# Ledger of designs, part 3: VH-VL binders against Defective in cullin neddylation protein 1 (DCN1)

Target 1, 240 residues: Defective in cullin neddylation protein 1 (DCN1), of Yarrowia lipolytica (q6c0b6)
Amino acid sequence: MVRSDWRAQEIRRVMTFTGSKEKTARDALEKFDWNVEVAIDHILNTPQVDLSGASKVFDKYRNADSDEIDLDGTIQYITDLGLSLEEPTVLAVAMTAGSPSVGTFTRKPFVEGWAAIGGDTLPAQQKLCRSFAESMTSLNADFQKIYKFTYGFLLQEGQRVLPQETAVDYWRLLLTGKYEHLDKWLSFVTEKYKRNISRDAWNMLYEFMLFQAKDPSLESYDEDGAWPSVIDEYVEFLKE

## First folded at step 12 (VH-VL; from m2 with light chain S91Q)

Design n1
Fold by ESMFold2, look of step 12:
Structure n1 (fold): chain C 240 residues (1-240), chain A 125 residues (1-125), chain B 110 residues (1-110)
Amino acid sequence: as target 1 above (240 residues)
Amino acid sequence: QVQLQQSGPRLVRPSQTLSLTCAISGDSVSSNIAAWSWIRQSPSRGLEWLGRTYYRSKWYNKYAVSVESRITVNPDTSRNQFTLQLNSVTPEDTALYYCARLKMITMGGIYFDYWGQGTLVTVSS
Amino acid sequence: QSALTQPASVSGSPGQSITISCTGTSSDVGRYNYVHWYQQHPDKAPKVLLYEVSNRPSGVSSRFSGSKSGNTASLTISGLQAEDQADYHCQSYTSSSTYVFGGGTKLTVL
């Protein structure tokens, strides 16, 4: 339906000049006090991301009453992506789509996250997941982002540290086949350390794995360096 | 260590409401890595999943189609427990009732890893 | 929705291998790898033996193994022992977002 007010006219002018959709044009006009020239300049100098494709994917899996993808929708979605629920690649999906916690997605982070990297359809998302899986085969910068993301993703509201049992499960998930000494680390944590895991300890294990790969004998390890005490204790455990 | 301890009546009359409680220790009913279920067992039907509750910013419930018109599963964060209410019971509802935790890894639950001790409920006139 | 089909009973002698089948439909066992097996001794709650068809939780003997083909999952117990005498239940996730169990199989060790 055509509106006859001044605002509909200005929206159409912005759309015509920029090629943008109505919502984009309206949002820019509202932000800049309906100054057409400023709104046009803003749109042309701001990357435009079309959210409609990713939004359609979200609609397929959402709970109709809550506009969220709940546990059942998540299981169906991950299955349709061609992934197993225990596959570490699903954590890359969770990070990309800004999932707030295990078994849920919310609309805005989901659609913005996928749209930003061209995940505009389910087949496009499937292809991106294969790329995620390829990038997750080694300890690299992309994998480190997913590793660090995982701690906060698992942390329950009101917790300051991650329960040890949860940390062990996800270390096993993320690091099997990537850290040669994983079994020794897990034995140390469960048999000697026996405490819940701080974010610093979680993050610094990754740094230690990179250090150990360069110096397998740990000859250059400096106990007075920047390592947290849990890593000092682990190094002592390794020398037993 | 997680433990699930059940309580509730063992004899219920037909048309009444069956009510059972599952108290949780070593975990939270609002855990972001778990969901909580009721499952029953009878000679005629074997194991039968009845319903599930879990918390993600709000509570989500799902019930088996066979009982969905009669069942409610209610979490209680203040007591760290969850309850089963099954209305309008008949002798078919005679069963050994279990509560169980559904363990969730990455993005979804995969199996029931902790079970309560079981409560045998008889529905008889 | 539909219960999964298991044989009511199976038997074997110590040292033998035995297989228990679990047959569902294309909307559960045939659709997902979210198929699990539970062991239940008398007067005890079920305990998970295998999850996602073939994975063993820590502490479960390697004598237990699993597989799936089409709409049928299988639990195999090798080197049968007296303590294996129990009920065995399969479970699957369904396309209706529910959990269904088989009718159970009573294993007798002769």
Scores: ipSAE 0.763, ipTM 0.874, lowest interface PAE 1.1, mean pLDDT 89
Fold by ESMFold2, fold request of step 14:
Structure n1 (fold): chain C 240 residues (1-240), chain A 125 residues (1-125), chain B 110 residues (1-110)
Amino acid sequence: as target 1 above (240 residues)
Amino acid sequence: QVQLQQSGPRLVRPSQTLSLTCAISGDSVSSNIAAWSWIRQSPSRGLEWLGRTYYRSKWYNKYAVSVESRITVNPDTSRNQFTLQLNSVTPEDTALYYCARLKMITMGGIYFDYWGQGTLVTVSS
Amino acid sequence: QSALTQPASVSGSPGQSITISCTGTSSDVGRYNYVHWYQQHPDKAPKVLLYEVSNRPSGVSSRFSGSKSGNTASLTISGLQAEDQADYHCQSYTSSSTYVFGGGTKLTVL
């Protein structure tokens, strides 16, 4: 009679029913007081995400002396994804991988972000990048998430507003070919408004673009409504 | 709006240290969307990138292999500047020195968009 | 560190088109699209003319265009004007995570 032979049998039973590894089965049994039915239900209702594949990709590009992908590793990684730095798709990668700032990735957000959507290898990530690019061809909810992410991503520590020059650059990057009146907006910002860009102004431009697409004549625009003053000023500029 | 203003000596003797300063206005040396470089120009070698510094939670430096043993680039957040120090100079280091900003788009650097006015440094005995 | 190869000089008459080449290797110009062109007038700092092979920053005339094939990038200036007389430099990112420039090309408008 060996120690834990009934435990070994119950571990095997859980492994067989769930397809899990021995450690996973044992950990669940121990957590739920060796109740096999509860342990099985737990394993089946808590999907196992394998982080090892995305972790290997991270290891390929990390700085040798730290657990970060630095600027040069980032450039190499983006190149190997088949992307160039001027493509707005790169911002979808930054959002997906939880990049803390331009030119940097850290391990945990990178690995968890990619693993969550099946980006377990560099080729899988390349394929996902093609899907990101497709979703960014028009003004939709997925693109809006990336658009909103971009403001905070570019903001410097302690900074409350985005410098106008930076905002103009990224509006060109994100909105060229997507907003018919982009040139008018940029002219308004640089020639009339002449101020740095708040998060509200950044976010509400997207809402206005959606509104204007449905009402090109702005017939239903209410200057006493919920629009920020910068949008009221822009509408007046459009009528000149 | 971004301007880079250089300062430092124009004559340095062989074996001494060349030291130049680049003061930044309209941007921060610790900007999370920029990196800062020194580039020099001479008739014999044209434009030559020397080194780069940038801040992402800590400072990172990269240097050209040709000067790696002699160069240091030091940022200074309190004065919003970055410096070049090049040790053990020879007449071959005579050049027009520029500081420049490496413009970053999305996740990396693309090109040098703002340059200092240039400082001609002569190394002679 | 390796320099990119440019012709030392080119010349053209007003209204003509000219092309300046920039030849690197498979570890720089042939590896990346991070190839840029700078215009430099006498006693001035270089000014970016094209980035990532063919992109024009705001304010750069459409007379300036760029292309790349294999290990060679090209800058084309159409409708040559007297103000185009300057030095032109190409730059590339390298697989060693460095930046390299060409030797420069002096353009003379005849």
Scores: ipSAE 0.765, ipTM 0.882, lowest interface PAE 1.1, mean pLDDT 90
Fold by OpenDDE, fold request of step 14:
Structure n1 (fold): chain C 240 residues (1-240), chain A 125 residues (1-125), chain B 110 residues (1-110)
Amino acid sequence: as target 1 above (240 residues)
Amino acid sequence: QVQLQQSGPRLVRPSQTLSLTCAISGDSVSSNIAAWSWIRQSPSRGLEWLGRTYYRSKWYNKYAVSVESRITVNPDTSRNQFTLQLNSVTPEDTALYYCARLKMITMGGIYFDYWGQGTLVTVSS
Amino acid sequence: QSALTQPASVSGSPGQSITISCTGTSSDVGRYNYVHWYQQHPDKAPKVLLYEVSNRPSGVSSRFSGSKSGNTASLTISGLQAEDQADYHCQSYTSSSTYVFGGGTKLTVL
């Protein structure tokens, strides 16, 4: 709402030059201390996305004492999305909303992430989550992005490799129903390999799954190829 | 493998402070995929969650209403441990105390997967 | 937060199936699928048996299964064995962002 006549004029000026809506013009002017030229340049050169909706969603779940969503807020948020923690789709939410760590969200990446794909309301986000869930049903490009994202998301500060226990948990979460030999892989990792999991190992398992699907007998597998040692060891394990 | 080792006095006088320590091995008290809790068990009340602490960008603590006014859970990153302090104890605070890790998956805490050995604390004159 | 309601004790013969109920409210069991079951042998800490109603951790026998309807979660043990004699505890997340346990159930294998 315009409080002064001069501000109203400036808003109209910006609207005239940019063709933007009043709200967009106002927001830009406020952001740049009512510098019309800078505001115009900003609107013309930057895609304007209304972030207010997603921000309201964030406000519903944020901690009372800080501008972040904490563990409890996250649990409630995930619940309201119609998801449970055992669902891989939650990782898609984490990625989309730019979660910095398990069980937390910050405003900027949350708001920008959702707004970018039309998640301006909780119902809209719920709908998007259903789409995410569909993408999580098979080994496809979207799933692979989530899969790769997951590794880095789980790493603690200063960690270069993922603890085996954590890797196993999330392989079960992500690959159940998608990898026919998951039990064999997990058995290999826990009973034979018995080491923490590198990013390369994590990522190359995905590639190997695709490879194995095309060549179940693994006749074309090349030990001298670009496969990490852990995969070589796994192939040997499978031949036994 | 994660291990939790508890220590502290097993006898506390009424009105005094109950203090316990839980030393963590195989994980970090500031883990970004875990939280740390104290739970007690008694014949009269069964298992009772007392409080939780976890670190993300800062430390977060949550306490049970029943002990909120008397309890403090403190992490110690330097020693990779966390402590329990319960002030103004009464005989009702007599229980077997456990420290435990709250396991987190995807975006939330779910269940307590690792437990300390337990410490029986008796409040008596 | 009041404890979840469990039967104090249940018994069964080897090979039988038994069920333990865990009744909460619309603020805990009825609201979330974050109901878990623990097995506790004498002089031992509780061990996770089921998480999120029906999921089994690694190493847990398929004889253990779980379900939930309304405000009541249930643990079913099929093919009862002597080693199953223990205390069983349910636990839920609550709308108050706390954790609540049941009163515990003592299972005796006859």
Scores: ipSAE 0.871, ipTM 0.940, lowest interface PAE 0.6, mean pLDDT 94
Fold by OpenDDE, look of step 13:
Structure n1 (fold): chain C 240 residues (1-240), chain A 125 residues (1-125), chain B 110 residues (1-110)
Amino acid sequence: as target 1 above (240 residues)
Amino acid sequence: QVQLQQSGPRLVRPSQTLSLTCAISGDSVSSNIAAWSWIRQSPSRGLEWLGRTYYRSKWYNKYAVSVESRITVNPDTSRNQFTLQLNSVTPEDTALYYCARLKMITMGGIYFDYWGQGTLVTVSS
Amino acid sequence: QSALTQPASVSGSPGQSITISCTGTSSDVGRYNYVHWYQQHPDKAPKVLLYEVSNRPSGVSSRFSGSKSGNTASLTISGLQAEDQADYHCQSYTSSSTYVFGGGTKLTVL
């Protein structure tokens, strides 16, 4: 039996047993070195996601000369989602679609990211964006994920800390209406702290916001605790 | 703080090439949250965007249709600057030229937040 | 692309409110909320006053406000002051992935 015939037979076998498409069967077989049993088990135990829909959406906005969505494509895409760039929800889109940098998307992360949550069509994605928008209205677990994501997303190559100006801009974007003391924080950062923002500082601000909400008087604040120095300094600033 | 410093000749003869340089400080020409543009201003045409360059895994350039056939915007990462070349200039290209940073927020470029000092370029025989 | 349409000039007395209009098309102002306003004093580069129709950058006075309806964006300056005398430019993103400016408006404070 010619190798090609054998492979075809094995693919058919997997398809018959799992009900999967040929591509799915082939991919699984290739992944597991044509072990039919392992391939079958894998297919049966792994949710098969159709990536074709999300891929079509990607194609609509990709650059004509590359397999990437560029700045202009991104602007059109965000617009078609019914969003504006000033909306924090756009960061949720960036995270969901695995954007590597501001104003760009690549196919694989885009397609896999959307498909994983049912974003197979533009209308479906629009609907999901509405859900994202809802999650962005308060300090919750989903928002925290986006908040944390944003720091790394904004870092430039070779940068270990976020420029203060950028941090301030995005704190305004993300925390307006969510942090009562945002203006005090920003004043502290720009007038007192006057340094670039570390990841730890960025992340711990979120924790501090939650803490402060529970203890507005900060009576239980422990300077010897696991708070970064920037937060300690901020607390001192607040007491002045 | 971001600063843009322009340099280049202020007088260019017709049919020659206008060349300007914009040196960047406080930011990178290959910034992942910015783009870089040339804009000119004249009494007859007002403010006119000419072109843009930005880096995202590779360089992307976009030019205004009015100058597309004659314009080149080139980044220089080694010197952290970008240049404007405008070929075959005519008196209509006489203008105050600005380099500017296109500020990006979330996922897109929106407005020009930092500008160079401007360079008046006169095209005359 | 043709420039956005602005009045060539507007004037007002100190303390008054004035409005500058910026009219585009369905391919720019009407399509996107990416309309911005710049203030330009003589012999200076333009400075952003408003971005995305109505947002104020840090350091910009609350006297400046913006709105958009249809294909027309508007800049309103309340409590006009002598220092407000300048040229004002609107700018929009376009469906052709370009940037277009208005013709500019000269504001004179009487």
Scores: ipSAE 0.861, ipTM 0.938, lowest interface PAE 0.5, mean pLDDT 94

